Miniprotein binders against q9h3h3. Designs and how they scored, part 14

Target 1, 235 residues: q9h3h3
Amino acid sequence: EDGFTAEHLAAEAMAADMDPWLVFDARTTPATELDAWLAKYPPSQVTRYGDPGSPNSEPVGWIAVYGQGYSPNSGDVQGLQAAWEALQTSGRPITPGTLRQLAITHHVLSGKWLMHLAPGFKLDHAWAGIARAVVEGQLQVAKVSPRAKEGGRQVICVYTDDFTDRLGVLEADSAIRAAGIKCLLTYKPDVYTYLGIYRANRWHLCPTLYESRFQLGGSARGSRVLDRANNVELT

## First folded at step 3 (miniprotein)

Design F3
Fold by ESMFold2-Fast, scan of step 3:
Structure F3 (fold): chain B 235 residues (1-235), chain A 86 residues (1-86)
Amino acid sequence: as target 1 above (235 residues)
Amino acid sequence: STEELIKRVEELVKEIRELVEEAIRLAKEGAPLEEIFELIRRALELLEEAYELARRAGVPPEVIEKIRRLVEEALRRVREAIERAK
């Protein structure tokens, strides 16, 4: 097997969320300072636990950029967790539809487009493009993982406020493509993250809702988006 | 030297075990999540170091697997303790 269990992944995610973040906040910082900030904190060089030879000496959980209009709403995560426990105890089938309904009921609606890239120039270049799109208002918020000690891939997360708003999800995809991103993207609602839905989950659920592939000259949008749950091409 | 690398792996495994046991104890006592996750974060950092050193030292896969299982079991128990405390 790959070595890391769902428990490992959940604990690593929680530790990263609780450790300090490096944030460029466009609500309080002039856009003209972004390029210097990106040069100071390239994600391929920022280390997860700090290193005197890196830009950071102390742990960093995430590197993030907040847009001018960013207004976070995580919903009722505690209510979601309680309802999830009740659902599991009830013996009712656990399906994408039941998870979607729990998310709506508890207003846990945010989600994210994910891209995984190896540490290096291409990762730093992709992150710079996303960060500029956020500061310029085409995207709302994004974050990228710091470099782990092993040579594993890093992840860029581009958030939308409502995973049930298909148009909004597709608009974010278009903005990512307009920023010059050509790699595979997958979309995951945060409710799946909170409830521990990963690739090898015991309910056999697909861990992502959408998949986006770059299409040169094929689509007016610049990409083809597949609804993975219903196996329907949206573009 | 290879012998020094093996000794360091053994020391890291001991430190990981101690951090994990302390995290489980704190979780059972309902300590602040911040304190619990600081210990887990350190344990995961040491686990990464232990894997890299074990590989460089040519340590048998069974030893690496033992380290992995230790951390997995600890994370499971910490999660259970947190959920029970709610």
Scores: ipSAE 0.000, ipTM 0.215, lowest interface PAE 13.7, mean pLDDT 78

Design F3a
Fold by ESMFold2-Fast, scan of step 3:
Structure F3a (fold): chain B 235 residues (1-235), chain A 86 residues (1-86)
Amino acid sequence: as target 1 above (235 residues)
Amino acid sequence: STEELIKRVEELVKEIRELVEEAIRLAKEGAPLEEIFELIRRALELLEEAYELARRAGVPPEVILKIRFLVLEALRRVEEAIERAK
């Protein structure tokens, strides 16, 4: 059963990546245009495959905001692919440490905080907060899925440059919380995504490295971040 | 042009996805292995073509990695079905 779930997730992700994206690129577009762009393309209304009654008539894979300092670096993905095939053939154990080593060797270091929300006002409000944080420089880049399925949840992905940089990952969490986000967040390195390792996988690996929960009560507001691999609270 | 190459990659990727999804569906329903293998074989042919065109067009290889994963997992599912039958 693990394989079927992973296959479904990979198929959906691949299709979205290949379809056109709606992008607000702060590197080339004035920040003053963001509010109008957000009003034009609320993620709860943008349809995955297009609809005359929605903001888009053609398919949209992702809605994204690029920060002013955003400089994409996917690393050596071809080298990663070759090494992954060699590892599977070698008979060596496939562990979190082995994938971490492959990611470091091939410079495939990016990762993301994920949040899942139902279509509606809360999703649109959360996305607007994240988008503003990106354009203002507190986050580097983010994307949100369009509405594909009636009643299905949508996902917001907030990227960091290096999943091995724990402080950078925690700083992104803090910026997300400062943007008004209170839902559960989970953090996944992109190396797992590039290799098709999702929640269900034949190697029984947990692709989630961190979990963040909003802290309620007391004088301080923020989040509690758990290192899932070591079961240790970081803050 | 680069734009035309990207469009061709997108078309191939769509075809690969449909073939793989159909192969998985047939495997789960217990269809003849010959039919499942034929779909996977075709998907692999298109994957090699898409990889070459994507390389020339500068499309990120992670998209191709996701497609390769789908094909490999479909093969694993077929192998599991064969073993279970014994």
Scores: ipSAE 0.000, ipTM 0.221, lowest interface PAE 11.8, mean pLDDT 77

Design F3b
Fold by ESMFold2-Fast, scan of step 3:
Order: sequence, then C-alpha cells, then structure tokens
Structure F3b (fold): chain B 235 residues (1-235), chain A 86 residues (1-86)
Amino acid sequence: as target 1 above (235 residues)
Amino acid sequence: STEELIKRVEELVKEIRELVEEAIRLAKEGAPLEEIFELIRRALELLEEAYELARRAGVPPEVIRKIRLLVWEALIRVEEAIKRAK
C-alpha cells in the first residue's frame, strides 16, 4: 500500500480542487469580518466531507483567503501539458532546468510556500496569522486543507505570482515569518504540481525549490532560506 | 503503466473542470439550456472515463469514491448556477 500513497494524494488533491471552497474574499468582504470568519471556520475543526458536529455539514475542499489585489493567472496549462508529453517522448533529460523552461514558455509561473501542521491550536493560530497578512496586503492568497477523516497533518499554502522571481519568493517568506510562523517551510512551483512531480517521482527530482527555517534569536530576516536545486544559502 | 493512467485521469479531471466552469459562465449569462446541458453531458462522459481509468489503475476504493463525488459535484454546481441565473 506504500506505492498507493502518492497516487492517493494526487487523486485527493484533484478532488479537493473540485469540491466547494470556504473563501474569505477581501475584494468583496470588509476586513472587519475576518476575525469572526476565522472563529467560525478553524481549519482543525472543518471536516473534509462534512459532519453535523463540525462547522460544515457539506464537503469542503479548501479554506482560502483572497487578498484585495488578488488576480489569478494560471498561464497556458494546456500548452504546458502538451509540451510535457512531447518532452517525455523525445528522450531528452528531464531536469529542473527543463521544467523551468517549460513553465516560462507557457507562463505557468505561480508557486507556493507549504507548511504541514498537525490538527490543533498551532495550526489554527498559524492559519489566522497568514489570513490576516493576506487581508492586510502583505501576502496575496493562501489556503489551508480541511481536517481529513483519518486525522493526518494539514497543509497551509501561501502563493506567489512567479517562482522564478527570487526576490518575490523571499519577500513572501519574510511576510510569513512576520506573521509569527516558526515552522519549516518549503516552496513548490505550481508547474511541478501540474506535471505530477511529487516526493516519489520517477525523475528523482526534488519536489520543492526552496526551504526556509526559522532563525532562533530573532535576526532581522527571521529565517534562513536554502535554494535546494543549487544547494545555495540565500540568507 | 499505472503512472500513465494516473496522468490521464488528471488530464481528464482538468478538462472536466474547464467544461463545468464554462457551463457555469454560460448559465450566469442566461444562455440557452441546450448549450449548457451539452457541455455538462460532455463533462459527465469524461468523468466516467476518468473513473474507469482510475479503477483500472487499481486505486483504493476510497479514491474511487472521491472520483464518483466529482460527478455529483459537477451536477450540483451546474444546478446551482442555473438557479442563480434565474
């Protein structure tokens, strides 16, 4: 069943994207309503498939907060997938550089900082901090998974517009740290998600591009960031 | 291979979502029901294909149940969009 875990996770991600989302949209909702919304829908209590005893009776795929300036752009995913099929058929090496070029060519540039936390107070507190940073304009968009039936770890995703823009990625990290987040963060470009690059991929590619660790002692940056593809310390 | 089947399922799910989103857009614009239902019929055919491919890939029953839920979700979303447009 070990071999089924990655396939199961991919199928669950697809189902979550298709199921209803609980959204706080700062473009149409006053910021003053955020605290009440967060209290109503703490991610540790929102169940994936609904439960009369939880805040939701119906399925929830994601809990999301959209910033006031949020403007989604997924790029040319159709062209990306066609080019990916051609690349696999060509016999050319599949590398981080090749995937980066496919992403740039097809304008599939978004990416996300990921943090995995067990259900409970720490998750809810971290999500509240992130949500406030989004509504206040320090971050653009974030989402968090609901509680799974099995009770595993939940994930908070904080999106940036362009994974090739190192400065933008680092600015998002700084904003996450300023929001009080101290756990390990990893950064994944959405192109990897669209192409199915997960932990156990056949290309043996690292599924994340950056790693951020909280810096004890309260330094100015608040974290140390590693470029995992090039094994270079950025901070 | 199992990996090829899973990728095909992901491609089908993407196409289904695009068809459903277009059907919702047309419903909001007050387009004829025939046009909306044609998109939904196509989406449901692709959903059935995705379900069959997932079954052949030997995915666990809980994952197959989730794919089945996507069929119900698509119908519910279109029905709600039609109601709101009226």
Scores: ipSAE 0.000, ipTM 0.175, lowest interface PAE 13.8, mean pLDDT 78

Design F3c
Fold by ESMFold2-Fast, scan of step 3:
Structure F3c (fold): chain B 235 residues (1-235), chain A 86 residues (1-86)
Amino acid sequence: as target 1 above (235 residues)
Amino acid sequence: STEELIKRVEELVKEIRELVEEAIRLAKEGAPLEEIFELIRRALELLEEAYELARRAGVPPKVIYKIRELVLEALERVFEAIERAK
């Protein structure tokens, strides 16, 4: 059932957030140490629950890089959760617009570009490019999932401060493309993550707001961005 | 204070286990999927509550990971029971 799948994914996301993170923090660590750190912790080799044969013997929830100017602001998540419960009880429709308004009211504005890649060289190369862009100041913060016990694709998340700021979202897309990333990207506001809006959600909402496809050699931006909620091209 | 939060997390973990065991029992008896998934939904809601309380109590992430693994293993058993009951 759609609802069951979304709640399963939410539980896994919470577990990852609570487990230790491997962090390169450019606010306190010299940029010259990044290449050694990336070589030590390639995401295709870091295991979710630890393995003597991997770079980590203990569980790792996320591998992250914080930019020099990174300043986290989660907003009023508690107020968001309370308002969400009230909204569901009210019988009012659950739409992208309704969720956007809840996010704005409670200042839960951050969001992220997502890319899903199979474990291997291409994943590690993509992550290295993103991490360098973060440390160099073109992106604010990013994280990548470790390798799951069951296998499957890993996800790289590149965050922006405000999902309602289309220019900021598009600038992040451009920086990702400039870092050499050519795969499909989708953009998801953190409010959707907090409220359990995933691919198989019970409200049948599109789990992402934007989609970016690489345009080889043609466009000035290097990608075409689609607003999935309104089915309108932004570039 | 921290001890009270930890005690509440332990109570939630016990309730989660009971809900999952009931879901497995219903699956083996061929109960409607809606009833089974309702128990699973409740178990996942309690798991989220346990995570929040554990975070507030400063419980090590390893303890949270163990709770999550127990729930996921139990969900696999529920699906195995459903498949076997076919």
Scores: ipSAE 0.000, ipTM 0.210, lowest interface PAE 13.2, mean pLDDT 77

Design F3d
Fold by ESMFold2-Fast, scan of step 3:
Structure F3d (fold): chain B 235 residues (1-235), chain A 86 residues (1-86)
Amino acid sequence: as target 1 above (235 residues)
Amino acid sequence: STEELIKRVEELVKEIRELVEEAIRLAKEGAPLEEIFELIRRALELLEEAYELARRAGVPPEVIEKIRMLVYEALLRVLEAIRRAK
């Protein structure tokens, strides 16, 4: 409907990335301190731009937890950007397959499971579960957005190393479910984020690769996972 | 002062966004092209300033590129609004 929404989302994401982050880093902080840190910074109460009545008086872009073995690698983002610009001027079709090849060529392979929840105790409880799974080593890294000034849903992002590794993506989904999460999850490769591909993008691309729905009983994984591009259940 | 540079880049980006939104509003309203282009020219000047400060502040290249994409897409939205106004 509105392509300008994609630009607005890109601007908001950039501002959040540039503002200070509240980080629990399990590589340097004892796990015994996590519960106190979670109590001090519940995401439903941490405000995006700071407020005397909240846990923060200064702006906060993201609240994050880094696992003991977390080792970030963004790949060759500069090369990706140059190739993206060349692709746009080449007249070649911009498709999920073309973007996948750009990502592989430039080693920009990370991706994330996303969940959107309203501010409140359910969000805080979900984030605590994810944070504990990260610190215990079942997930590698996660972050959650602070409460926006105008309100709205907040997002929890749970990262994986390689979006082309389906087994790794599915294992992360299983770990999220094991942490007690029952809401809808969608998976987005970071290459889409770097290139500004959001819901209403100009290339009409689906902004996510996978969708996970909680399954009560039945599955050992606890969920049904759909490949959105091919409309195929990965089960 | 790295923190101050980052805050200044955020302020510039917010001003760029407001200028672009105003340009789109004027385009939908059928305002003279000279007024619309003046807002875009100012937005591009602020974008250059934001890039210089962001590089000095050590902002990652992917974040700087998001600023470029924002202005590029905003320009396309202004042109689309002008086209639609006919």
Scores: ipSAE 0.000, ipTM 0.162, lowest interface PAE 15.1, mean pLDDT 77
Fold by OpenDDE base, second read of step 4:
Structure F3d (fold): chain B 235 residues (1-235), chain A 86 residues (1-86)
Amino acid sequence: as target 1 above (235 residues)
Amino acid sequence: STEELIKRVEELVKEIRELVEEAIRLAKEGAPLEEIFELIRRALELLEEAYELARRAGVPPEVIEKIRMLVYEALLRVLEAIRRAK
């Protein structure tokens, strides 16, 4: 996917962030209401701009589910950005290790598993599985993009609190697989997002740290997770 | 220059975050909603400016999205702080 597609998806995601979200918050809403909420707002039918006949009459940026343990914490992203500018000005080499250290120093540690699915039953079923896993406390927070007019792929994002915690990242992969999801997953730290590091950046940094492939009859996890920075399988 | 526009966007993002962090502090302290809403209003105005400058700079939409996400997460934290203080 061309750099333009990644940029366009990011612009769309940004525009989406400004529009109202459809949120199920397990901290305030009984878990027994989840099935009715999922039936009311299936991601394949919720439209980005509230098209006629959609479940939403108003624009929707994201559909999200918050778990009981969810606490929004973005860390010191201002300090991170200032340190990043200073680093660029210094002419020092920029490596994945440098970004990891910046992220740790500024407590910007969130990351997400990403999956791209075509609109339809498979997407809605995958989302329902993820939403249940969030409400049951196996995952902390997830969101899915609404349907675009062009009918392009929708993205599900499943967050973890710390991209440096390999075990936590792998546990989230296991929970996603346990929810019945078999597609390719990619893991991206939010720090790469905050610093503007995309595919084909001038530093040749890969914003994808991990890749998960479903495996039939394999390990107890049902997936193979590749560390893309080191080209090593973790599972 | 594109670099100057990017720098200005980064400055605006910094200001937005400071406003949001202040709004969170005020919310936790039980400050009047009107004061909190004024900070949020100002943060949203700066966000619109940052988006316009970022678009002009040819900043990848992904970077612009990240700015939005930070602001929204911050706004959600403000709202949650207000909810907990009531």
Scores: ipSAE 0.006, ipTM 0.222, lowest interface PAE 10.2, mean pLDDT 83

Design G1
Fold by ESMFold2-Fast, scan of step 3:
Structure G1 (fold): chain B 235 residues (1-235), chain A 103 residues (1-103)
Amino acid sequence: as target 1 above (235 residues)
Amino acid sequence: GSEELREEVLELIFKALELVREAVELAKKGDVEEAIKVLEEAAELFREAAELAEKAGDPELAIEALKLAAEVLRKIAELLLKQGKPEEAKKALEEAAEILEKE
């Protein structure tokens, strides 16, 4: 519906990925250093393009934590993008199934749980919980956006290796809830992000595969997870 | 000689950096369109410096000049996004990404 906004988000995402990242890498840094790093770089204070009054004077694209076992594998993103362009010109139907097949063929399988929070204490507290879960080995990798000049919500992304592995997706949700997170979570495969497919897209694709809602004392997992595509509760 | 070409490369880099400083000042004054034009000129000078560095037999200097060109293209994209021109910003980012993938 809002094609212009989707295009703007795609360009901003590309710029953020290319700008420098602030990274706590548990593969090379002792876990004991995490609390000091979190205090130095609270996401509500780190500015996207730098500010003398913030923790950073230079642009920061993302603030990230890598777990001890983190092994990045983006797959063949270039091949995926070429295949997507060919698909668009072919006249063949563009469906969730077609996109899933492209992702599998090019091994672009990663996905992420997303939470959107306003700048402030709740964002910083949520990020600290997620970062500790990553460093302790309960999650593999996570990142959070810096504060934009115009304000607005910031996003925490918690990644899993394979969006087709439902058990892995659910285990990540459980770990997020165990970290004290109570807000709405939505799960999006990275294939949608790499192709610039957002909520308002011309193909009417729903990029969100799962939703997680907190249950106060309701279950061992602490949440209800809904499969959006099949309209089935998983927990 | 290669030393003479290397000096010329450094002069081009210095000139491009002067243009970057001028563009920052223009952007602060709200002259964003002129700032973008000046940054585009700076990017061209960094690319020219990279070509001359290769001819001078200094591929490391060429890579550094290309990295500076990529940084300028990212600044152009930032300004274009602020102006609500995401398609033009994407072109600048694609050029920057291609430069960074060249090693």
Scores: ipSAE 0.000, ipTM 0.412, lowest interface PAE 10.9, mean pLDDT 84

Design G1a
Fold by OpenDDE base, second read of step 4:
Structure G1a (fold): chain B 235 residues (1-235), chain A 103 residues (1-103)
Amino acid sequence: as target 1 above (235 residues)
Amino acid sequence: GSEELREEVLELIFKALELVREAVELAKKGDVEEAIKVLEEAAELFREAAELAEKAGDPELAIWALRLAAYVLREIAELLEKQGKPEEAKKALEEAAEILEKE
């Protein structure tokens, strides 16, 4: 993927974060209403710009589900960015360890499991499974991208509070697998997004920390999780 | 143990970053003199964190703390220049350079 493509996708994601979200908040809405909400706003039909005949008339950036334990905390993103600019100006080597320390220091610890699915029944079914797991308290928060005009793949993001907590990252993988998801998962810290570290970046940093592959008949978790930085299997 | 020392290093780094945030808000309000004092305290905490990280056997953490100290000194230099104190700004930049050469 060309660096330009990664920057464009990041700009689109930032623009989507500024548009209205369709949210099911389990803190304020009874769990019994989830199925009706999922039926009203299937991700494969919700359009980014509110196209005629879509369930939404207005632009939608994301479709999201908030669990009972969800607390939005982004940490000090501005301080993180300033420290990152300073580090670049120093001409010093930038490592994954450096980014981990910056993230810890600025409390920018959120990360997400990502799955990319084509629009259609498989996406809507996957999203419904994730949304239930969030409302049931197995996951804290998830979002899915609306359908783009170009008919590209949609992304489901399942968040964890701390990308440095390997156990929490693995527990979220297990919950996603328990929800019936069998596709490839990649885990990305949000710090990489905030710092503009995408695929093919000038520092040769891999923005994907973990990769989860579904395994038939395997371990109790139903997946193999690879630490991509160390090339070590965690499961 | 080394883990306890590493936790203490992280606590110092967090405290220093809170001070950096405070100093930025002071500078935005036009309280540049107080912003410089708060940044000087932050730079000292980052140096202390670096020394403690070396004792903990974590040279990567030590290098990172020193980099933060050098950054804060550059911010101090910029604020000193805005105050019309170019000679003091130059000293802060020289100190930042010396920290970076020890790494």
Scores: ipSAE 0.007, ipTM 0.228, lowest interface PAE 9.3, mean pLDDT 84
Fold by ESMFold2-Fast, scan of step 3:
Structure G1a (fold): chain B 235 residues (1-235), chain A 103 residues (1-103)
Amino acid sequence: as target 1 above (235 residues)
Amino acid sequence: GSEELREEVLELIFKALELVREAVELAKKGDVEEAIKVLEEAAELFREAAELAEKAGDPELAIWALRLAAYVLREIAELLEKQGKPEEAKKALEEAAEILEKE
């Protein structure tokens, strides 16, 4: 919920993807080095475009942790973009079901749980918990945005390989909660990101499929997951 | 102590979640029968976690584990329906409903 246009948000996301990433890759780096890496690159201090006073002097698009079993597969994004252009021209209805079908046809299946936090110790602590869960194998891959020039909220993205696999999406939510995360989470398929579906999209689609709220209570470590399209609680 | 017991509950929940992940992969390969068996093992671990959470004096943690068990039972029911076993699917849904009635 940024309030900006979908085109503006899509352009910023593309720029971040093209800039260098700071990556802890558990496939090639010993897990024992993670804590030192997290201390060196706390996301509240890493700046988007670099600053001599920050951990980075050059631009950083994302700070990421790859799990030991991580195998990237973005599917046929070029085919998806071409099919999307054809769909917009064809006059066919643009609905969640149509986008789901388009994503399946082009094998663009990944998705992510999103959490938005203000720069500070809570963000850094949340990221450290997520990063450890990734390295320990409870999550597949995650990334966090660097600090923007305006100082707005930063986002942690925790990926799953198949947004159509509801059970897998809910497993990731459970692992995030077990890592100590208590803030609001929303789940977004990458196909929506590639096609520019954000809060204020022209097709009036809900920009996320699921919402997870930490269960209120002094000792509770669970969550309630809502299917946003159908307004049905799943857990 | 109570804190050590809570750590054991969390360990059981994570073991069950790993089984759920394994079952999803089996189902994708078409090994639906084996996927159902693995999901049944996961549901049992979630129920064990809930009992241990009650003993640890953490009823909210127990409720969370029970909700996960109920969710897995509903997934088992969907797979059983696809296999043409509606009576077995009904039993799984009844077990899930019994668990959720406690919330």
Scores: ipSAE 0.000, ipTM 0.161, lowest interface PAE 18.5, mean pLDDT 81

Design G1b
Fold by ESMFold2-Fast, scan of step 3:
Structure G1b (fold): chain B 235 residues (1-235), chain A 103 residues (1-103)
Amino acid sequence: as target 1 above (235 residues)
Amino acid sequence: GSEELREEVLELIFKALELVREAVELAKKGDVEEAIKVLEEAAELFREAAELAEKAGDPELAIRALEMAAWVLEYIARLLEKQGKPEEAKKALEEAAEILEKE
């Protein structure tokens, strides 16, 4: 049952990628317009399928902020998928290392830190902090889901260019914490999404590579990061 | 047993979701006609999963699989609209509505 729920959520995320996005693009829009844009489109009020009573009358898949230096590169997703099908048909072992090599070979390297928050002021405040960090250059790109018809938590995704670059992943975590975020964060490579590997999968692979928890007790260091694949604290 | 039948249903759902993922990438790069064909295959697998779930005595899983088929049909409709085929898009939306009514 939990497995089917995870697959349903993955399908909804894929569908959202196909719908229109509300984008603040710092490559073409002055940074001075960000505060007005954030006030116009608070994620807790933007509805997934549109509503005359919300900021949007038409469907919105994602609300996104692109940094000034953002240059999207999805890699060779088709080549990745073809190689994955060949690997499954071959009967060869499927491991985290095998997936990492497929991702490197096909340049499908992006990944993201995820945070899940209930609709409301805390979500909107967290998103505003992340959006400002993107526009100021501390993060490269981020997006947040609109409010679903059935409610539930919304997700903020903060992307990094290369999930194999541990330092880059950790620097993004630090920037998120510096923006005032204190909730649990999990990091997932996009290669798992493209290959349809979710929480419950037949290969028992964990699509979450890192987990970040805010430090309790007022520590100046900000967070504890766990390498989930190796079960090692990176402190 | 029930566990074996549930595994078969989940395999069909997982395969359908892989096709949805493939179709999203095709649509993003402008291969809209190929995306629609792949989505049509996904919708059929979700319907097959629903029928198998019903036979397995799991009506809740069957309903969820049908909801996913309707979801896919709605996306086929959006792609057809973008191709300037509003009549075909309307038919896809009518099929989705019919499924949600459990017909």
Scores: ipSAE 0.011, ipTM 0.317, lowest interface PAE 9.0, mean pLDDT 82

Design G1c
Fold by ESMFold2-Fast, scan of step 3:
Structure G1c (fold): chain B 235 residues (1-235), chain A 103 residues (1-103)
Amino acid sequence: as target 1 above (235 residues)
Amino acid sequence: GSEELREEVLELIFKALELVREAVELAKKGDVEEAIKVLEEAAELFREAAELAEKAGDPELAIEALYLAARVLEFIAYLLEKQGKPEEAKKALEEAAEILEKE
């Protein structure tokens, strides 16, 4: 409950999107170069605003890995934002269902699994596992926040292309678990991010749609996934 | 009562977040000085929200508002560095550090 994550801190997340990204792009770079790139840019050592003692002297907003098949599609974000403003003015109830419908109507369907880890070996190891899964084709795209000047937890984001496709969301969770990740995972649709809906919001909406907990000897997938919106176990 | 104060806290946070979104768009367009001014207003609203959240008996919401204020100050420092104003940037970072050290 620290509330300290790059994804949930609006000001920091917006600044990060504007700064340069360190990208390993598997569409143009051979997979054999990944291990050297990971050794050069461990996220626990890459500093947010640059430092002579770190791998980067210049600001870095995000460290990202793009899979060979990655093709960005954000949908109609402008139409979504206009429709959201109209919905607020209309006096109609604002619920998870109405947001889902706006997202579908405007094709703003992407979402992400989030994990929060302290700077250090475990973060770097987790990121390396995720990055390899992306380059080998088990995941589509992922990014990790650099180290903030004042410390705090860093976030790894693993994206899927359609948050309404439960099978796709669950397949991504399975691939994350297969990469050796054992921490708590939460899933947030990008529609909440584009509309500025965070933990504190006037409609008391929970931006987390799914939650995944690792379990030894449990599910065949190595985890239990909960649909937070409907309060239903999916695994 | 405290429920009424909590609604005021949320309105302050949402207004501050709108200002942050406006400032990002201004910065993208190259209006960096205006972006900094808007971000300074956002930081003040987040600090006001934190004080009001404490009065409402919601320390978790107060901590969240303070983290947002600190992050806005770090963003201001970044923009000031890009404008060649390192002493002003350092002052903003010192304010952010002071807020985070108290939590």
Scores: ipSAE 0.007, ipTM 0.277, lowest interface PAE 9.2, mean pLDDT 82

